# VHH binders against q07589, part 20

Target 1, 356 residues: q07589
Amino acid sequence: MSRILVIGAGGVGVITALSLWLKKESDVSLVVRSDYDRVLKHGYTIESCDYGRLEGWRPHHIYSSVEDAASAADNQGYNYIVVTTKNIIDGPVNSRVSNIIRPVLEKNKELHGPQLTTHILLVQNGIDIEKEIWAEFPREQYRYTVLSGIQLIGSTKIGSGHISQVGQDHLSCGAFDPQDAAAIQAANDFVRMYSNEGQNFVEFDPRVRYSRWKKLLYNAAINTSTALVGLDVPRCLEFGVNKKSTEIEVFHPAMREIIAIAASEGIIIEEEFITMFTEITRKKVFKPSMCVDCEKGQLMELEVILGNPIRIAKRNGVATPTLSILYNLLVLVQAKLKERKGLLKFDEKTATLVDE
Key: E = the ipSAE of ESMFold2; O = the ipSAE of OpenDDE; V2 = 0.75 times the mean of E and O plus 0.25 times the DockQ between their complexes.

## First folded at step 10 (VHH)

Design z3 (framework vhh_8fcz_2; at its last look DockQ between E and O 0.48; V2 from the best seeds 0.00; counts 0 for: pae E 5.8 > 2)
Fold by ESMFold2, look of step 10:
Structure z3 (fold): chain B 356 residues (1-356), chain A 121 residues (1-121)
Amino acid sequence: as target 1 above (356 residues)
Amino acid sequence: QVQLVESGGGLVQPGGSLRLSCAASGFRFSRYWMNWVRQPPGKGLEWVSGISSSGGSTYYADSVEGRFTIIRDNDKKMVYLQMTSLKTEDTAVYYCAREYYFGESYTFDYEGQGTQVTVSS
């Protein structure tokens, strides 16, 4: 039975833990920070379009911190670490994925040495999200794999200990390194452990980088633009000059730049997706996820969605005029959000940032 | 084993009608939006029409609005495209596509072999 630690108890993380728990093939632990006392006393109330209504539900173990979860591994440790938190590279240092997972990696190494390979599943948006892990945990010193989880699910925490899932649970899981046989096997094993036939859809992704670059067409061009202006896609298109400037001057050029960056990395994305992403969203009145995050005062996954592609473009000599202006404006939006959260302080007397 | 099998194409005169069918299997059909896309001769894929998971909302490309109707039957796991007032520019291979519709990634997935529609006089 695999021992799985799920980190992040938002709508995605709780449903992830539930699906693993329902399969009865895993020992499931969940890190529950702000809701810990509520969940300890009463469990979760879950209203799921896939899994039904549950009352008083808990996974096999809950912990108030990753450090506590690691300490509880005194004689066992964890086979999988599943990270479902938003990946906000420019956020608080303690929120960096490498810092979040370090206690478990160190404990696994202490308990098992080289006999246990730790499988790190990043259920997070963006590109190059595995690079931080590789940089912080040199493979000659640590035994681990890094797996990609793309979870398309409409699941939200709507109150303390209360989860509402209205969008189908769809997980695509694969290895970031397609030549890493251990990672490929671990990804396939996770697909098996997560699959609840008739309730969810789970598949192995043999082409993780292609999948993430393709999704970036929408995320880097449309999701970002709507977040910048606080509008749904139909409004962005209809409010443009002659009802055309948004798609012609913003969406399409941004997507072309993403395609060019992906090509410089050896990944070919079909150009017809540029018009397809625009057309499938043209008449669908709802705000994309990044726009919703901004409205809720939450930090954006700006660096993994837009910053990282631009850094790749600079390294590879690919021009990104549209992506760069979107990025630089969104850096200002992110700073505004950080200031409201107390993570950034501006001294109005000197007109400068305070060093914090 | 996800499958989308298109049928119902053929040769018709301008102004004629056809009904395309798409049989779906291997996934929870009623949970996904479904779309028709087409590939005209020598061109890339174009989106044609989409329908919400319940069938309550339908969407059309400007070029087909008023002429095409998308319909689904969740019990039979079928999507249809009723085409009327066909024009020569409607000539294409038509594909059925599953849409990821969960807060992000509005993309098409699992296109079958398609069905050829030829409008010629």
Scores: ipSAE 0.217, ipTM 0.657, lowest interface PAE 5.8, mean pLDDT 88
Fold by OpenDDE, look of step 10:
Structure z3 (fold): chain B 356 residues (1-356), chain A 121 residues (1-121)
Amino acid sequence: as target 1 above (356 residues)
Amino acid sequence: QVQLVESGGGLVQPGGSLRLSCAASGFRFSRYWMNWVRQPPGKGLEWVSGISSSGGSTYYADSVEGRFTIIRDNDKKMVYLQMTSLKTEDTAVYYCAREYYFGESYTFDYEGQGTQVTVSS
């Protein structure tokens, strides 16, 4: 039986763990940081559109930290690490994905050496997120694969040990390296272990890079713009000049730039998605996740959603005038959030960052 | 396995009416929002209408507002689109789509073959 460690006990992480647990084909461990004591004592209350209401639910194992989870691996180690935390590369160093998974990778290596391949599933937004892991863990020393998880879900932690899932779970899972047979197999295995027929949707993704670029059409254009202005999508559209300017001058150009960047890599994203992504939210009054994060004072996944694409664009000679403005303005917004959280300190007397 | 089977399309004259049907299986139908989307010839996919899980809330694109009505029957696992006052611009392949939250936004999964609606004189 595969041992799976889920890292991130937010709405997404808990439902991910629940799905695996319900399938009963894996040993599921969940890292619970802030709510550990409560969850240990009382379990989770989960209101799920996929699975109904659950009271007192726990996975097979709960740990207060990744380090504790690693220590408890005994002789078996972990086959999968599922990372559901936000990918905020410009956040605290300890929050970097490479640092988060390191204790488990080290433990697996210690226990089994080259005999155990650890499959790292990144259920995260953005592009080029796998590169950090590849850079930090040399293949000569570590045995692992990196898998892509694109999870479409509406799930939120609404209290300590309390999860509300209002959006159905749709997961696509594939190998970041399309030539990595082990990764491909691991992704297929995960799909099997995750699938609860009639409850959730999960499928193998044979074109991870394509899928991630496609999703960036929305995230890089609409999610970022709404975050910047603090408006829901319908208001963004309606408040535009002649109710057109937001769509024509911001959303579409941004999406076209993403398409151009993808094309520079030989990946063709269909232009039809530009219209689709705009229309699907035209009449739905809600704020996208990045906007909500910003309003809640949480750091945004800015670098993986805009930073990395722009870097690719620059490397490949693709112009990104719209994305660049969005990015550079949101960098300031992100800095503002950091300052509020005490992660940045600005000296107003000298008008300079402290320790800069 | 999620299955969506559309039917009811056809050829109609401008001003005519059609009723599209979608039979759903392979998932808990009553827990999902359902939508109709369409793809006009040579154009991209566009959202047409959506209905909440309970059927209590309905939404329409501006282009079809007042002309189209979306209904669902959770007992039968059916979603319908009543189309009236059809226009030539309504010509498209229509798909029934299961809605899910994209994390950042709502999107839909359409697995069916669609049903062709042609409005022509």
Scores: ipSAE 0.023, ipTM 0.390, lowest interface PAE 4.1, mean pLDDT 92
ESMFold2 (binder alone), look of step 10: mean pLDDT 85; pTM 0.860

Design z4 (framework vhh_8fcz_2; at its last look DockQ between E and O 0.49; V2 from the best seeds 0.00; counts 0 for: pae E 4.7 > 2)
Fold by OpenDDE, look of step 10:
Structure z4 (fold): chain B 356 residues (1-356), chain A 121 residues (1-121)
Amino acid sequence: as target 1 above (356 residues)
Amino acid sequence: QVQLVESGGGLVQPGGSLRLSCAASGFTFSRYYMNWVRQPPGKGLEWVSGISSSGGSTYYADSVEGRFTIIRDNDKKMVYLQMTSLKTEDTAVYYCAREYWFGESYTFDYEGQGTQVTVSS
């Protein structure tokens, strides 16, 4: 039986763990940081559109930290690490994905050496998010694969030990490296272990890079713009000049730039998605996730959604005038958030950042 | 595997009527909002109509409000679009689309081939 460690106990992480647990093909561990004591004592209350209402639910194991989870790995280690936390490259160093998973990778290495391959599933937004892991963990020393998880789900932590899932879970899982046979197999195995027929939707993704670029049409254009201005999508559209300027001058150009970047890599994203991603929310009054994060004072996934695409564009000679403006303005917004959190120090006497 | 199969399209004169059908399979149909979207020639995809999981709520684009009616049969796993008073601007490939949460927003899954609707004199 595969041992799976889920890291991130938000709405996404808990439902992910629940899905695996319900399938009964995996030993499921969940890292629960802030709500550990409560969950340990009382379990989770889950209101799920996929699985109904659950009271007092717990996975097979809960841990207060990744380090504790690693220590408790016993002789078997972990086969999968599922990372559902936000990918914030410019956040605290300890929050980087490579640092988050390191204790488990080290433990697995200690226990089994080259005999155990750890499969790291990144259920995160953005592109080139796998590169950090590849850079930090040499393949000569560590045995692992990196898998892509694109999860479309409406799930939120609404209280301590309380999860509300209002949107059905759709997960696409594939290998970041399309030539990695082990990763491909691991992704297919995960799909099997995750699939609850009639409740969730899960599929193998044979074109991870394509899927990630496609999602970036929305995230890089609409999610970022709404975050910048603090408006829902319908208001963004209606408040534009002649009710057209936002769509024509911001959303579409941004999406076209993403398409151009993808094309520079030989990945063709269909132009139809430009209009589609705008239309899907034209009449729906809600704020996208990045906008909500910003309003809540939470750091945004800025670098993986805009930074990395722009860096790719620069390398490949693709012009990104719209994305660049969005990015550079949001960098300031992000800095503002960091300052509020004490992650940046500004000396007003000298009008300079305080060097660490 | 999610399957959506559209049918019922055709050539009609302005003012005419058509009824589109969509057969769904491969997912729990009754749990999803269903939608019709269309792609006019040379244009992008546009939303036309939506219906709630139970069928209790229906939604329409301004351009089709009062002319189109969306209904669903959860037992048969069917969604329909009754189109009346058709206009030339209604000419498009129509797709049945499953609505689901995109993580960041709601999105549509329109994996079908669509059905061609042509309104012409």
Scores: ipSAE 0.023, ipTM 0.416, lowest interface PAE 4.6, mean pLDDT 92
Fold by ESMFold2, look of step 10:
Structure z4 (fold): chain B 356 residues (1-356), chain A 121 residues (1-121)
Amino acid sequence: as target 1 above (356 residues)
Amino acid sequence: QVQLVESGGGLVQPGGSLRLSCAASGFTFSRYYMNWVRQPPGKGLEWVSGISSSGGSTYYADSVEGRFTIIRDNDKKMVYLQMTSLKTEDTAVYYCAREYWFGESYTFDYEGQGTQVTVSS
């Protein structure tokens, strides 16, 4: 039975743990931070369009920290680490994925040496999110694979220990390295362990890079623009000059730039997707996740959605005038959010950022 | 594996009518929005129409609004496109497509061979 540690107890993480638990093919642990005492005592209340209403539910194990999960008294290490937290690489150092997973990787290595390969599944948005893991954990010293999870779920924590899932659980899982046979096998095994026939949709993704670049058309152009202005997509389109300027001057140019960057990396995305993403979303009134995060005062996944593509563009000589404007304005929005959270301090007497 | 099988295309005079069908399998059909997209000769794909998972909301490209009607039957796992007042510009291969997005994650796919609609005198 595979031992799986799910890190992040938001709407995505809790349903991830639930789906694995329901399949009865894995030993499921969940790291629960702020809600730990409530969930330990009373369990979760879950209202799920796929899995029904559950009261008092817990996975097999819960922990208040990754360190505790790694040090558990009967701990034999974990076969999978599933990271469902938002990837805020410009945030606090201890919130970076490499630092979050390190206690488990070190414990697995101590307990098993090379006999246990740790499968790290990143259920996070963006491009180049695997690079930090490869850089921080040299493969001559650590035995692991890195897997991509694209989760298309509408699931939200609506209160302490209370999860509401209104969009179907849909997971695409694949290997970041298409030549890594162990990663491919681990991704297929995870698809099997996560699949609940008739209740969710789970698939193996053979083209992880293509899938993430295609998704980035929407994320880098639309998700970012809505976050900047605090509007849903239909309002962004209808409020534009002549009801056209937003798509013609912002969305389409940004997407065209992403296509060019992807092409410089050998990944061809059809230009028809530019208009298709716009038209499919034109009349669907809701705010994208980055917009919602910003309104809640939460840090955005800015670097993995815009920063990383722009860095690739600079290395490859691709011009990004539209993406660069969006990025630089959102850097200011992110700094405002960081200041509100106490992660930056501006001295109004000197008009300078305070050094720490 | 997701399967979408389109049918009902053919040769039609301008002003005529056709009804396209799409049979779906390999996923929980009632949980996904469904769309029709088309590829005119020598051009890229363009979106035509969409329908919510319950069928309560329908969406149309400006070029077809008032002339086309999208319909779904969740019991039969079918989506239809009723086309009237057809124009030569409607000539294309038509595909049905599955759509799902929440939290700004998105999937959009079409798996079938499509069905050819030709509007010509």
Scores: ipSAE 0.295, ipTM 0.704, lowest interface PAE 4.7, mean pLDDT 89
ESMFold2 (binder alone), look of step 10: mean pLDDT 85; pTM 0.855

## First folded at step 12 (VHH; framework vhh_8fcz_2)

Design a1 (at its last look DockQ between E and O 0.06; V2 from the best seeds 0.00; counts 0 for: pae E 8.8 > 2, placed apart)
Fold by ESMFold2, look of step 12:
Parts: structure tokens; C-alpha cells; sequence
Structure a1 (fold): chain B 356 residues (1-356), chain A 121 residues (1-121)
């Protein structure tokens, strides 16, 4: 029976743990930080369109930290690590994915050396998110695979220990390295362990790079634009000059630049997705996740959504005038958020940043 | 085809009470959160209240908490908003909305015609 550690107890992480737990093919652990005491004592209340109402629910194990989960491995370790946290690579060092998962990789290695392969499933936005893991964990010293999870789910924490899921869970899981047979097998095994027939939708993704670049059309053009101005998508579209300038002068050019960058990396994205992603929420009043994060004073996934594709564009000689403006303005918004959080200090007497 | 039909609005004096109803059809009602949203004269839409799919959890905007009660009847596919201690600022068109997830966040279907509530001395 596979031992699975889910990291992150927001709406996504809790439903991920629940789906695995309901299938009864895995031993499910969840890292619960702020809600730990409440969930330990009372369990979760979950209102799920997939699974109905559950009260007092817990996975097999809960921990208040990844370090505690790793220490409690009971000489068995974890077969899977499922990371559902936001990836803020320009944020605090201890919040980087490599640092978050390191205690588990070290413990697995201590317990089993090369005999236990750790499967790391990144359920996070953006591109090139796997490269930090490859850089920080040399294959000569660690045995692991890196898997991609694209999860479309309407799941929100609406109170301490209380989760609301209003949209059917759709998970696409695949290997970042399509030549890694162990990763492909692990992704297919995860699909099997996660799938609750007739209740959720789970599939193997044979083209992870294509899927992530395609999703980036929406994230790099719309998430970023809405975050910059603090508006939902319909307002962004309706407030434009002649109700057209936002899509014609901002969304579409940004998406075309992403298509060009993807093409420079050998990934062909069909032009019809430009119109499709523009229309998908035109008449639906909601704010994309980056906009919501910014309004709540939380750091944005700016580098994995905009920074990484722009760096690829510069290396490959692809022009990105629209993406570059969005990125440079959002870097200022991110700095403002960091300053409010005490992660950045500006010395007003010298008009310079303070070195730390 | 999803349909939401609001009713029960009208003219009422400050301090009065009113009960709004919403009849739902064309979807599995018991699987969805339901909400009330309103549009005051000359202003944008604002969220008022929501209720979980089972009815076990309710939540309210600060401006109406303690005065409004949201109720659902899954057998009849109905959502209600019991309003008491009404104020002139509650004057608005009220819409019933199905909550569902699309893209990366939740959103609402509020394509009913709404029901007018006017609080006036």
C-alpha cells in the first residue's frame, strides 16, 4: 500500500487527501499547519460536489510540519510527496519547494538508500517548476521522480477545518521527463490511486510540457493582468476602450508571445486557444487566483508564471514586449507586498534598499 | 437548461420583513452551494449570503449578518432569503445564484431576472 504525504492543507490539498483516502489503496498523511489542533480534535467538515457532506473526517495521519511527518515515517518512509503549496521562488528561502520536501527525501534516503524511489508530484502553476528539484537533489545521491499535476478544482477553505468543493475535481497527472519509465509508471499508479469512478475525473497526461505551456496562455495573460488592476475578468473586458482594447491590446498579444516562446522550445500551441481562453470566463464574475492573492496581501507566483517564460524568450531571441511590461510592473507589486510583510526594507533617508 | 426564478420582492418600510424565494431547475440542486447577490441602484453587484449544498453551513456579508437568514429545501429545489430589520440601504434587485467552479476559482450563475426589494418610508 503506497504511503503518501500531502503537503498543503488548503482546499486543493484536503480534497487531494480525501480522494486518496476514499479509494482505500494508500496510506494518506496530510501536513496541516494553522488548523492542526482543530483538525486533530474535530476533523474536517467537507461539503463536496464529488463526495457529499463529510463531518469529522481525517486522513490516516496528520502532522503540523513536514519535519514532523518525516520523523514519524516509522522506518517505511513515503512513496509519494504531493506538493499543493504555492511556488514563490522569489519569496523566503524556507518556502522553496526543495527546502519544503528536503526532510522527506533525507529521511527516505536514511531509511532505504536507493531501494526507495520517492515520487514527487508538483500540483503547482507555471513552467520549469521541476528544475529546482533536479538542481538541488543530484541523482547520484537521491532516488526520485518528478511528476506534474494540473488540478482544476473548485475547492476553498471557508473556515478552520471547513472545506467547500463546488466544482468537480479534474486532475491530469504525468511525468516531466517523458523518457523516465519509472516516472511514467508512478504517474499512472497515482491516477489509479486517486480515481474514484463516477465521482472525480482523473487522467494520465502524456504531454506534460505541452499542457503546462497551454495553461500558461491564461495564467501569463489574464492572471497577471487582473492581478495588476484588481479586477475580475468580465470587468477587465467591459472596461476596455470600446469594450475591446483589453483583449486586443493586452490579452491576445500576451498569449501570442507565449505561443511564440513555446514554439522556440519545440512546443506548438494552437492559435484557437487565444480566443477560447479569452472567452472562457468573459461572462463569469470571478477573480483569477493571482488577483485574489494580491488582494489578500499574499505573494504571487510571479516567477514561475512570467519570469521563467521571459527568461526562455531572452535566451531564444523571442520578443516579449507585452509580457515584459506586465512582468516589470508586477515585480513592483510583488516588492510592495514583500515590504508590507517585512521581507524587504527601504531606507527612506538614502532612498535605497537595505541589504540583509 | 439551468433556470433560477426569483420572487417575493416588494415595497416595505424600514424595520420591516420580507422573504425571497428562488426556484431552481435544470441541474442537480442538492450538489451545489447557493447564494444571494444584489445590485443596489446605480451600483455594482454585491454578495449577500450563501448556503452549503446540504444546508449545514451558512454565511453572510457583514452588512446583513444577524438580520438575514438563508434557507434551502433540497426536496423542493428552493432557496429562501428571510430578511428582517430592513434598511433603506437594502434596496436592490436580488438574484439567486448557483455557485460552481470554473477555471481556477468559483463563480455564479445569476441569469434569473431577479426580484426587486424597495425599502422606503
Amino acid sequence: as target 1 above (356 residues)
Amino acid sequence: QVQLVESGGGLVQPGGSLRLSCAASGFTFSRYYMNWVRQPPGKGLEWVSGISSSGGSTYYADSVEGRFTIIRDNDKKMVYLQMTSLKTEDTAVYYCAREYYFGESYTWDYEGQGTQVTVSS
Scores: ipSAE 0.012, ipTM 0.259, lowest interface PAE 8.8, mean pLDDT 88
Fold by OpenDDE, look of step 12:
Structure a1 (fold): chain B 356 residues (1-356), chain A 121 residues (1-121)
Amino acid sequence: as target 1 above (356 residues)
Amino acid sequence: QVQLVESGGGLVQPGGSLRLSCAASGFTFSRYYMNWVRQPPGKGLEWVSGISSSGGSTYYADSVEGRFTIIRDNDKKMVYLQMTSLKTEDTAVYYCAREYYFGESYTWDYEGQGTQVTVSS
């Protein structure tokens, strides 16, 4: 039986753990940081459109930290690490994915050496998110694969130990390296272990890079712009000049730039998505996730959604005037958030950042 | 497995009416917003209409507002599009699309074969 450690106990993480647990093909561990005591004592209350209402639910194991999870491995390592936390590389050092998974990778290595391959599933937004792991963990020293998880779900932590899932779970899982047979197999295995027929949707993704670029059309254009201005999508559209400028001057150009960047890598994203992504939410009053994060004073997944695409663009000679403006303005917004959180210090006397 | 099967298309004269149907299976239908989208000849995909999970809220593109009506039957797992006062510019392949992401909305995990609507004199 595969041992799976889920890291991130938000709406996404808890439902992920639940899905695996319900399938009964995995030993499921969940890292619960802030709500550990409550969850330990009372379990989760889950209101799920997929699985109904659950009271007092717990996975097979809960841990207060990744370190504790690693220590508790009792001579058995973890086969999978599922990371559901937001990818914020410019956030606290401890929030970096490489640092999050390190204790488990080290423990696995200690216990089994080359006999155990750890499969790291990144259920995160953005592009080039796998590169951090590849850079930090040399394959000569560590045995692991990196898998892509693109999850579309409406799930939120609405209280301590309380999860509300109002949108069905859709997960696409594949290998970041399309040539990695072990990763491909691991992704397929995960799909099997995750699939609850009639309840959730999970599929193997043979085109991880394509899928991530496609999603970036929406995230890079609409999530970012709405976050910047603090408006829902319909207001963004209606408040534009002649009710057109936001679409014509911001959304579409940004999406086209994403398409161009993808094309520079030989990945063709269909232009039909430009219209689709704009129209489907035109009359729906909602704020995208990045906008909500920003409003809540949470750091945004800015680098993986805009920073990395722009870096690719620069490398490949693709012009990104719209994305660049969005990025550079949001960098300032992010900095503001960091300052509020004490992650950035500014000396007003010298008008300079305080070097730590 | 998610399935969406569209039907009800055909050839009509301008000013005519058609009723499209979409049969859904393989997911919890009543929890999803459902949409109709269309692809006119030589053009990209265009959003037409959406309906909330409960059916309590409906949305329409400006081009079809007042002419089209979207409804759903959660018991039958059906979504319908009543089209009236059809115009030549309504000619397209029509697709039923599931909206399943809250906070970030897009519907392209699955597409049916669509149903052809042709409005011509």
Scores: ipSAE 0.025, ipTM 0.418, lowest interface PAE 4.3, mean pLDDT 92
ESMFold2 (binder alone), look of step 12: mean pLDDT 85; pTM 0.854

Design a2 (at its last look DockQ between E and O 0.74; V2 from the best seeds 0.00; counts 0 for: pae E 8.3 > 2)
Fold by OpenDDE, look of step 12:
Structure a2 (fold): chain B 356 residues (1-356), chain A 121 residues (1-121)
Amino acid sequence: as target 1 above (356 residues)
Amino acid sequence: QVQLVESGGGLVQPGGSLRLSCAASGFTFSRYWMNWVRQPPGKGLEWVSGIYSSGGSTYYADSVEGRFTIIRDNDKKMVYLQMTSLKTEDTAVYYCAREYYFGESYTFDKEGQGTQVTVSS
């Protein structure tokens, strides 16, 4: 039986753990940081459109930290690490994915050496998110694969130990390296272990890079713009000049730039998605996740959604005038959020950042 | 396997009416937004309408608002598009599409072959 550690106990993480647990094909551990005591004592209350209402639910194991999970009494390694936290590379150092997973990778290595391959599933937004892990953990020293999880789900932590899922779970899982047979197999295995027929939807993704670029059409254009202005999508469209400027001058150009960047590396995204992504959201009063994060004073997944694409563009000689403006303005918004959180210090006397 | 089969298309004069049907299978139908999209000749894909069973919420593109009505039957796993006051610009291949979205981004599953709607005098 595969041992799976889920890291991130938000709405997404808890439902992920629940899905795995319900399937009964894996030993499921969940890292619960802030609500550990409550969850340990009372379990989770979950209101799920997929699984109904659950009271007092717990996975097989709960840990207060990744370190504790790594040092678990059974001294068994983990086959899978599922990361459901937001990827914020410019956030606190301890929140970097590489640092989050390090204790478990080190423990697995210690216990089993080359006999255990750890499969790291990143259920996160953005592109090039696997690069951090590949850079930090040399394959000569560590045995692991990196898997892509693209999840669409409406799930939120609404209180301590309380999860509300109002949108169905749809997960696409594949290998970041399309030539990695072990990763491909691991992704397929995960699909099996995650699939609850009639409740959630999960599928193997044979073209992870394509899928992530496609999703970036929406995220890079609409998530970012809405976050910047603090409006839902319909208001963004209606408040534009002649009710057209947001679509014509912001959304479409941004999406086209994403398409161009993808094309520069041989990934062809269909142009039809531009109109599709714009129209499907036109009448839906909805604030995308990045907008919500910003409003709540939470850091945005800015680098993985805009920063990385722009870096690829620059490298490949693709012009990104729209994305660049969005990015550079949101960098300032992110900085504002950091300052409020005490992650960035500005000296008003000298009008300079305080170097710590 | 997700299957979507469209039907009901045809040739109609301007001002006429058509009713499209889509039969869905291979997924929990009631839990998904269902949509109609269309592809006019020489143009890209255009979203037309969407419906979700929860609360009966319906949405329409501006171009079809007031003329088209989307309906779904969860028991039969069917989605319909009643089209009235048809215009020449409504000429397109119409597709039924499963939508899944929340909090992050939107995506469609368009698995059907579509049904041709031609509005011509």
Scores: ipSAE 0.017, ipTM 0.325, lowest interface PAE 6.4, mean pLDDT 91
Fold by ESMFold2, look of step 12:
Structure a2 (fold): chain B 356 residues (1-356), chain A 121 residues (1-121)
Amino acid sequence: as target 1 above (356 residues)
Amino acid sequence: QVQLVESGGGLVQPGGSLRLSCAASGFTFSRYWMNWVRQPPGKGLEWVSGIYSSGGSTYYADSVEGRFTIIRDNDKKMVYLQMTSLKTEDTAVYYCAREYYFGESYTFDKEGQGTQVTVSS
């Protein structure tokens, strides 16, 4: 049996733990923060389009922190770490993925040395998210693989210990390094352990970079624009000048820039997705996830969705006028969110930033 | 072995009607949202219509709203596109597609061979 630690207990993380638990092929642990006491006592209430209604459900183990989860595995460790938290690299240093997973990697190394390979599955948006892991944990000193999870699921926490899943779970899992045979095998093993035939859809993704760049068309153009203005997609389109300016002057140019950046990295994304992603969402009155995060006062995945592609563009000489203005305005929105959370302080007497 | 098989295309005059069918197999059909997309000659894919897994909500591109109706039959694992008042601009290969979901981002790929609709005099 594989020992799997799921980090993050939002809608995605809880359904991830549930799907693994139902398959009965793994020992499933979940890190639950604010809801820990409630879930310990009463379990989760889950309303799932995939699995029906469950009451009082728990995975095999729950912990209030990654540190506690790591120490509880004193003589076994974890085969998989599944990171479902949002990747906020411009947030608190302890919230960075490398810092979040470090206790588990250090414990595995202490317990097993090179005999245990830790498979790190990043179920997070964005591109270049694996690079922090590679930089922080040299493979000469740590034995691990990094896997990509693109999870297209409509699952949210609607209350303490209450999860609502209204969109079917679709997970695409693959290796960030297509030349890493161990990662490829681990991704295929995870697909098997996560698959509940007839209830979810799980597939191995042989082209992780292509998949992430393609998804970024939507994320970098539409998630960002809706988050900036606090509007759903239909409103963004209808409120534009002549009901056209948003798609013609914002969405489509931003998507074309992403396609150009991907091409500079050897990844060809079909231009037809520009209009398809616009049209598919035109009539659906709901807000993309970044817009929802912003409205809830939560930090956005800004750097992995916009910052990283822009940095690639600068290195490769690709012009990004639309993405750059979106990014710079959203940096201000992110700073506003940080200030409200106490993560950034402005001294109004001196009109200067006091944090660093 | 997911299979989506489109049929019902053909040659029709402007103003005419046509009903496309999509037979689904290899997955739990009633749990998936379903879409129709089309590819006009020399152009990229264009989204046409979508329907919730329950059949309760339907969505249409502006260019077809009021003229096309998407229908599903979960018992027969079928999706249909009832097309009326057809225009020459509706000429395209039509595909049905699975896995549009609520509330986040959407990724779509063609899964079938499509069915040709030609609207001409």
Scores: ipSAE 0.012, ipTM 0.536, lowest interface PAE 8.3, mean pLDDT 88
ESMFold2 (binder alone), look of step 12: mean pLDDT 81; pTM 0.831

